# Designs tried in a protein design chat: VHH binders against q9w197. Part 36

Target 1, 300 residues: q9w197
Amino acid sequence: RLRLQDIPALTQDHCRMRDPAEVERIINEFVIGGPERMQIVSDFDYTITKQRTEDGGAVPSSFGIFNACQSLPENFKAETDKLYHKYRPIEIDPHMPIAEKVQYMIEWWTKSGELTSGFPFDQSEIDQIASKYTHALRDRTHEFFADLQRLGIPTLVFSAGLGNSVVSVLRQANVLHPNVKVVSNFLQFRDGLLDGFQQPMIHTFNKNETVLNETSEYYDLVHTRDHIIVMGDSIGDADMASGVPASSHIMKIGFLFDHVEANMKKYMDTFDIVLVDDQTMDVPRTLLSLIEKQHKLNLE
Key: E = the ipSAE of ESMFold2; O = the ipSAE of OpenDDE; V2 = 0.75 times the mean of E and O plus 0.25 times the DockQ between their complexes.

## First folded at step 24 (VHH; framework vhh_7n9e_1)

Design Z4 (at its last fold request DockQ between E and O 0.79; V2 from the best seeds 0.74)
Fold by OpenDDE, fold request of step 25:
Structure Z4 (fold): chain B 300 residues (1-300), chain A 122 residues (1-122)
Amino acid sequence: as target 1 above (300 residues)
Amino acid sequence: DVQLVESGGGLVQAGGSLRLSCAASGFTFSDSYMYWGRQAPGKGREWVSGIYSHGGSTYYASSVKGRFTISRDNAKNTLYLQMNNLKPEDTALYYCAKESFGQKTNTYWDYWGQGTQVTVSS
C-alpha cells in the first residue's frame, strides 16, 4: 500500500487536502486498477494553461485568443467585453441558483453568437495567435500528455470556451495525441461567413450532462473506465465527471490562484486536492507514474 | 472507413528535397482540415503544417517555415508536403492527419495515417 508521506509531490505546502486518508485511498485504488481503468477529464483555460507566466504576464483564455485576431470587426472586442462584464459576475455568483444562471449563460452565448456572425474569417488567424501561447501551458504538460498517450488513457479536454483556440494550442504544443478528445464550442460557417457556433452549446453548467453519460458518443469510449482524474480551476469543474457510476473512484484536483485566502475553504470542500499557485502538472504526473510503476511490475 | 496513406519518403542528403503525398479516402476530403505531423526517434509527435478546407489558408511550425509547403488537390483527394532544404533534424516518420468531429456532443479529435519515413543524412 502506498502512503502519502512517501510521495514527495503530494506532501508539499502548496498541495492541500481536506482528507489525506481519502486521497491515499483513491490513489491505491488507481494503482491497483491499472491504466486500463483510468480516464482524464480536464478543463483547458487556466487548468492546462497557466494562471500566470513566470514573468507575471497574462495568459489569454481561448476566447481571448480569438478576440486577438486582426480581421475581426472593429467593435467585436468591445461588444464581447461588454457581454463578459455583464454575465461573468452572474456566472460566479455563489448565491444565485444554478437554474437561474443557466438562463443567463444561454443568453450570453446567444448574444455572442450573434456578434460572431455575418463576416468572413480565416481560421489560420487563430493558429497565428495560438502559436504565441504554446509556452503558456503548465510546466511539463507535454510530458503529462505523453504519459497519457503511452498508457493509453483516454483524455477529455472539456472546455466551455472556444474549441478552435483550444485545439489550435494543443496541436501546436504537440499534445493533441490520438487519445485526446476535445469537447467545446466551435465556430460555425455558412456560405463562407461566420455563423455563430455549432450546436449543442457547451456552457459552465452543462458539462456534466453532455459527455459522461449513456447518451453521449464519448460514453462508448470511456464507459469501462471508472477511475477518473478530474482537473479544473473553477468550482464547477469538479462536477465534470458527475455522469459516471457512483461506484467509480474520482480524484478531483483544483488549481487555486486568485484570492487564495478567501476561496480556500470552498475549494477544499469541493476538490480532493487543492494546488495553490502551482503552475505545473507535477501532481497529475506523479499519480500516473505510480500507476505505471505498479503496472510494469505486474507485467513482470 | 477513413484511410490516410502517406508516400514519398526516403533517404536524402542535407540540402535536398522531397515531396510527400497523402492519399485520402472514406470521407469528404475537401471539407476537412488536413495537416502533416512527424515523429523523430525518441521524440513525441510534432505538428508540422496545416491546411484548411476548400481553398483554405496554410500555417507552419516555426522549424519548417520557409522550407516546407503544404498543399492539397481536392479532385485527387491528396495532400502534399513539399520539403526543401532538408536538414538532419528533419529526420522523422511523417504522418498526414485529418480533423474529426462528432456532431452530437461537439467532440473533436484527429485521425492519423501510418506515416512515411524521411531520413536526411549529413
Scores: ipSAE 0.853, ipTM 0.942, lowest interface PAE 0.4, mean pLDDT 94
Fold by ESMFold2, look of step 24:
Structure Z4 (fold): chain B 300 residues (1-300), chain A 122 residues (1-122)
Amino acid sequence: as target 1 above (300 residues)
Amino acid sequence: DVQLVESGGGLVQAGGSLRLSCAASGFTFSDSYMYWGRQAPGKGREWVSGIYSHGGSTYYASSVKGRFTISRDNAKNTLYLQMNNLKPEDTALYYCAKESFGQKTNTYWDYWGQGTQVTVSS
């Protein structure tokens, strides 16, 4: 039986836990079940990509990559910024009921789709912009995804951003392996012109297993895998796997970077492990290593 | 069923040329983003070049830009990779790949063919 004290990566000062005994229990369940019971569900923006780089350069969101493309209409960024400034405060409002927020998120998505319609677009521009940010993934992301592939662990990248950008970054970084699937918002084309986004809409408040249970290809892959690591950088990411059976074991890892002191309580209440200003995959990788090594020892 | 069959690999001297083909069936080829990837000995699979449906815009990994040309023939459901000025570091198993989308959600994954071997002697 593993003890947290014997896992150096989890004893670092920036690695915070509301209930270390529960983390320890879940790790030991993962070890008992082994890689064959594991699945990964991860956000993309500022979860697989860094929240900050060493040189202080900005890391764009997946929509930010799209917004940098030259084929977009001259006013596109300005119009998109207007929508952002109107709806982002609603998205993060602590007082508004979720049901009301959902109506505004639908409005935001609908208007964004209208802006993203009626003109040709050179999709390779996304690849051109994305190529600049393959170096902005968390340190050791390549190794993390290689380990997931080697261990046969299904990996879902679940993003409310723009899937075209997500796929381009992951592909060019050479981490989009056969075990990886991306669920996100994708561009729609009709008669050679942009026609908004493919249905259904994914937003902060519908990123959960209810949406995932509607995908036949992903369900077939994961229906026997009730040991889940969830990774995210915002409170809304913690519920990405909430529709699984109560007997499931879920480890929630949160990457906290913005306004650490103000956000610490919320993150500690929400995630099992909170990583403060950690721009690496070292903790997730340590969990995989423990699962693999200790599970094999149990079989001997 | 989806099928991607690569051909045209072989042994060539450095500086030489080779043309890879990928015969595609079981999906609407003309509507699909297609690409080539490769796997060198002891290395993971890596993306090489892609080509979009409609308009046919292309993009290349920096290691092959200017030497490789991706193209498609939608009437023949065939993807091509013209490889010029080959280098020993281009030695790899070359895979044809396509985008795939799930039924009820925007679920995306890549589908890979079996590959064709390219060996470039120094």
Scores: ipSAE 0.684, ipTM 0.890, lowest interface PAE 1.4, mean pLDDT 89
ESMFold2 (binder alone), look of step 24: mean pLDDT 83; pTM 0.823
OpenDDE, look of step 24: ipSAE 0.805; ipTM 0.913
ESMFold2, fold request of step 25: ipSAE 0.597, 0.456, 0.592; ipTM 0.857, 0.803, 0.858
ESMFold2 (binder alone), fold request of step 25: mean pLDDT 83, 83, 83; pTM 0.824, 0.826, 0.823
OpenDDE, fold request of step 25: ipSAE 0.833, 0.846; ipTM 0.934, 0.939

Design Z5 (at its last fold request DockQ between E and O 0.86; V2 from the best seeds 0.00; counts 0 for: pae E 2.02 > 2, unsure alone 63.9 < 65)
Fold by ESMFold2, look of step 24:
Structure Z5 (fold): chain B 300 residues (1-300), chain A 121 residues (1-121)
Amino acid sequence: as target 1 above (300 residues)
Amino acid sequence: DVQLVESGGGLVQAGGSLRLSCAASGFTFSDSYMYWGRQAPGKGREWVSGIYSHGGSTYYASSVKGRFTISRDNAKNTLYLQMNNLKPEDTALYYCARESFGKTNTYWDYWGQGTQVTVSS
């Protein structure tokens, strides 16, 4: 039986837990269950990509990569900014009921789709912009994805951003292995012109079982895998694996970087492990290593 | 069923050329982003070059740009990779891949079995 005190990556000051005993219990369930019961669900923006780089360079969001493309109409960014300023305050409003917010998110997405329609677009521009940010993935992301592939662990990158950018970054970083699937908002084309986004829309409030369901190609891969690591950088990411059976064990890892003091309590209440200004994959990799080590011992 | 069948690999001397082909079936080839990847012994898979269905634009990894040319023939459902000025570092299993979209905007890459390219000194 593993104890937290014997896991160096989890004893560092920046690694915070509201309930260390629960974290320890879940780790031991993962270790007992082995890699065959594991799945990963991770956000992309500022979860797989860094929240800050060492050289101080900006890390754009997946939509930020798209918005930097030169083929977009000259007024596209200005119109996109207008939508952002209207809807972002609604999205983050702490008092508005989620059901009401959902209507505004649908409106935002619909208008964004209309804006992203009716003109030709060179998709290789996304690749050109994205190529500059393959170095901006969390340290040891390459090793993390290689470990997941070697262990046969299904990995879902679940993003409310732009999937075309997500895929481009992951592919060019050579981590888009066969065990990785991406669920996100993707561009749609009709007769060679952009035609908004493919359905269904993914937004912050349906980034959960509402989108991931029994008919998705991801479900067929993971329906027997009830040991889940969820990784995110915002409170809303904690629910990405909602809808799994109550007997499931879920480890929620939150990456906290912005306004740490103000957000600490909310993150501690939401995530099982809160990593403060941690720009690495070291904690999730450590969990995989513990699982693999015991699995190998059990086979011998 | 979706099938991607690579051919055209073989042994070639450094500086030489090879043309790889990928015969595709079981999907609408002309609507799909297609790409080539490779895996050298003891290394992970590396993305090499892709070609889009809309506009037909191409993009290349820096290690092959200027030496390799990706193309497609939508009438024959075939993807090609013309490899010129080959180097020993290009030795790898080369595989064809396509974008796949499922229900609920689920994206993954579908991979062929690959064809071996060996570049001797």
Scores: ipSAE 0.703, ipTM 0.888, lowest interface PAE 1.2, mean pLDDT 89
Fold by OpenDDE, fold request of step 25:
Structure Z5 (fold): chain B 300 residues (1-300), chain A 121 residues (1-121)
Amino acid sequence: as target 1 above (300 residues)
Amino acid sequence: DVQLVESGGGLVQAGGSLRLSCAASGFTFSDSYMYWGRQAPGKGREWVSGIYSHGGSTYYASSVKGRFTISRDNAKNTLYLQMNNLKPEDTALYYCARESFGKTNTYWDYWGQGTQVTVSS
């Protein structure tokens, strides 16, 4: 049996756990089960990407990448910013019920879709902008995805952002391996013009309901894999795997960066592991390494 | 069923040229974003170049920009990669790939088996 105290990456000061014994238990289950039972579900923005650069600079979101494209209408950014200022506070309101928030999120996306319609757009512009941010992935992300590929572990990048940007970054960062799938909002075109987003709309609060169920295409790929690592930077990300049928053990990893003191309790209550200002993939990689080591021993 | 079959690889001297082909079947080729990747020994898979649908824009990795040209013949369902001024560091297994979308906004790629390109010093 593995002991948490013997795993250096998990004993760092920035690695916080509500229940270390539970984390240890889950890790041992993962190790016993092997890589064949594992799957990964990860957010993209500020999860796979950094929350800050080395010098403390900002990292754009997937939509930020899109908004930086030059051919967009002049007022596009201004209008999208207005929507952001209106609906973002609602999204993060800790006192508003999720059911109520959902309606606002739908409205937000609907309006965003209307703005993202009626003009031609060359997606290569996204590639151009995205190329500038391949370095904005968490440290050792490349190695992390290589580990996943090597172990044959299905990996879902589940993003409520713009999928076109997500895919572009992952591809250019050389981490979009065959075992990686992306569920997100993708641009829709009609008669050569943008026409909003493809359906169904993915927003902050329906990630677990619409995609990871028994009827989903992705389910067919992962239904035999009941050990799940979930990664995210927002509270809502913790539930990304809640809709996965027959899940046995889920490890929820949260990345906490903004307002650490104010958010610590909520994050600790939500995630199994809270990583405070950790701009690396060292903890997830450590988990994989433990699984792989035992797997190799079992084969000997 | 989606099929991608690469060809055109081989051994070439530094400074030489090769043209890779990818024969596509099982989907509407003209509507798909297609791209080339490569994997050198001991290294991870690297994105090389992409081309959008209907003769759309092309994009290249910095390492190959100005030397490689991606193109497509929709009538032949074939993707091409013209590689000029090849360097030893271009040695790799080259893959053809196609983006794919599911019904639930799910994205993944189809990959071919690859064709080996070896550039000697």
Scores: ipSAE 0.665, ipTM 0.866, lowest interface PAE 0.5, mean pLDDT 93
ESMFold2 (binder alone), look of step 24: mean pLDDT 80; pTM 0.808
OpenDDE, look of step 24: ipSAE 0.000; ipTM 0.201
ESMFold2, fold request of step 25: ipSAE 0.442, 0.561, 0.544; ipTM 0.808, 0.850, 0.843
ESMFold2 (binder alone), fold request of step 25: mean pLDDT 79, 79, 80; pTM 0.795, 0.798, 0.805
OpenDDE, fold request of step 25: ipSAE 0.018, 0.029; ipTM 0.352, 0.440

Design Z6 (at its last look DockQ between E and O 0.85; V2 from the best seeds 0.00; counts 0 for: unsure alone 64.8 < 65)
Fold by OpenDDE, look of step 24:
Structure Z6 (fold): chain B 300 residues (1-300), chain A 121 residues (1-121)
Amino acid sequence: as target 1 above (300 residues)
Amino acid sequence: DVQLVESGGGLVQAGGSLRLSCAASGFTFSDSYMYWGRQAPGKGREWVSGIYSHGGSTYYASSVKGRFTISRDNAKNTLYLQMNNLKPEDTALYYCAAESFGKTNTYWDYWGQGTQVTVSS
């Protein structure tokens, strides 16, 4: 049996746990079950990507990458910026019920979709912008995804952002391996012009309800894998695997960066592991290494 | 079933050229973003170049920009990679890939088995 005290990565000061005994229990289940029972569900923005650069610089969101494209109409950029300023505060409001936020998120995406309609757009511009931010992935992300590929662990990047940007970054960062799927909002074209986003709409608070359920195509691919690592940076991300009926053990890892003191309690109540200002993938990689090590022993 | 079959690889001297082909089947080729990747021994997979379905816009990794040209023939369901001024560091197994979308905004890609390119000094 593995003990937390013997796992250095999990005993760091920035690694917080509401219930260490429960975390230890889940880890041992993962190790016993092996990689064949594992799947990963991860947010993208500020989860796979850094929350800050080494010098404290900003990292754009997936939609931000899109919005930075030069060929976009100036009016489009201005209006989407207005929408961001209107709805982002609502999204992150800690006092507003999620049920109330949902309507605003729908409005936000709906209006954004409307703004994307009617003009030509070269998607290669997204590639151009995205190429500048391949370094903005958390440290050792490349190794993490390599581990996942090596172990044959299905990995879902589940993003409420813009999928075109997500895919572009992952591809150019050389981490879009065959075991990786992306569920997100993708641009839609009609007659060569932008025409909003493909349906169904994915927003911050419906990821579990919209895609990860028994009726989804992705579910068919992973329904036998009941050990799940969930990673996110927002409270809503903790529920990304809630729509997976076959789940038996879920490890929820939360990355906490903004307003650490104000958010600590809520994050500690929501996630199994809270990583405070950790811009690396060391903890999830550690979990995989433990699983792999035991798996190799079992094969001997 | 989606099939991607690469060809055209081989041994070439530095400064030489090769043209890779990828025969695609099992999906609507003309509607798909296609791209090339490569993997050198002991290294991870590297994205090389991509070409979009409509309009044929192309994009390249910085390491190959100006030397490689991606193109497609939709009538033949074939993707191409013209590689000029090859360097030893271009030695790798080259893969052809196609994007795929599910019904619920799900994205993944399909990969071929690859064709070996070896550039000697």
Scores: ipSAE 0.668, ipTM 0.873, lowest interface PAE 0.6, mean pLDDT 92
Fold by ESMFold2, look of step 24:
Structure Z6 (fold): chain B 300 residues (1-300), chain A 121 residues (1-121)
Amino acid sequence: as target 1 above (300 residues)
Amino acid sequence: DVQLVESGGGLVQAGGSLRLSCAASGFTFSDSYMYWGRQAPGKGREWVSGIYSHGGSTYYASSVKGRFTISRDNAKNTLYLQMNNLKPEDTALYYCAAESFGKTNTYWDYWGQGTQVTVSS
């Protein structure tokens, strides 16, 4: 039986837990269950990428990478900013019922798709911009993905951003291994021209239901894997695995960077482990190493 | 079923050339982003070069840019990698990959089994 006090990465001051005993219990369940029961569900923006680089520079979102492409129409950013300013307040409104918000989110992505239509676009521009940010992944991300591949753990990168950017960054960073799937919003082309985004659109309120229901092909990969690590940087990420059939134990890791004091209670109520100002993969990697160590001992 | 079959590998002296082929079937080749990766002994897979279906735009890892040329023949469902000025560091198992989109905007890659390239010093 592992004790939390014997796991140094989890006893650091920036590693916060609302219920350490429950974290300890889940870790031991993961270790007993082994890698064959594990799956990972992770956001991309500011979860796999850093919130800030070591020199303090900003890291663009996946959509920010797209918006930096030179072949976009000159008014494109201004028009997408108008949509953002109209719909973002609705998305985050604490009082509007979710059913009503969903209609506005459909409107938003429909109009965004119309703006992202009718002009040529060289997708290799995304690759050119993304190449600048392969160094902006959390420290030891390369090792984290290598560990996941070695252990055969299905890994879902689940993003409401732009999947073309996500894939480009992961591929060029050499972490897009066969066990990794990306679910996100992807550009669509028709007759050589941009034609909005592929359906179905992913937004804040359909993120978990879109991918993890039994009708998705991802279900076939993971339906026997009821031990889940969820990683995110926003409150909405905590429920990414809620629709997974037969889940028994979920460890939710939240990366808290902005407005720490103001957000601490909400993050502590939502995530099992809250990592304050942590730009590394060290805690998730520690969980994998504990699982791997016991797995190897069981094989001997 | 998706099938990707690489060929054209072999043993070559440094400074030499090889041309790899990847025969593809089981998907709409002309709509798919295709790429080459490689795996040196004891190392992870490394992305090498990709080519888009729309307009045929290409992109290369910095380690091979100027020496390797990716191309595709949509009529033959075949991806190519022309490798010139080969270095011992290019020694690896070379595999082709095809992007795939499933239902619900799920992205993954299909991979071939690879063809060995060995570059003698």
Scores: ipSAE 0.606, ipTM 0.858, lowest interface PAE 1.7, mean pLDDT 87
ESMFold2 (binder alone), look of step 24: mean pLDDT 81; pTM 0.816

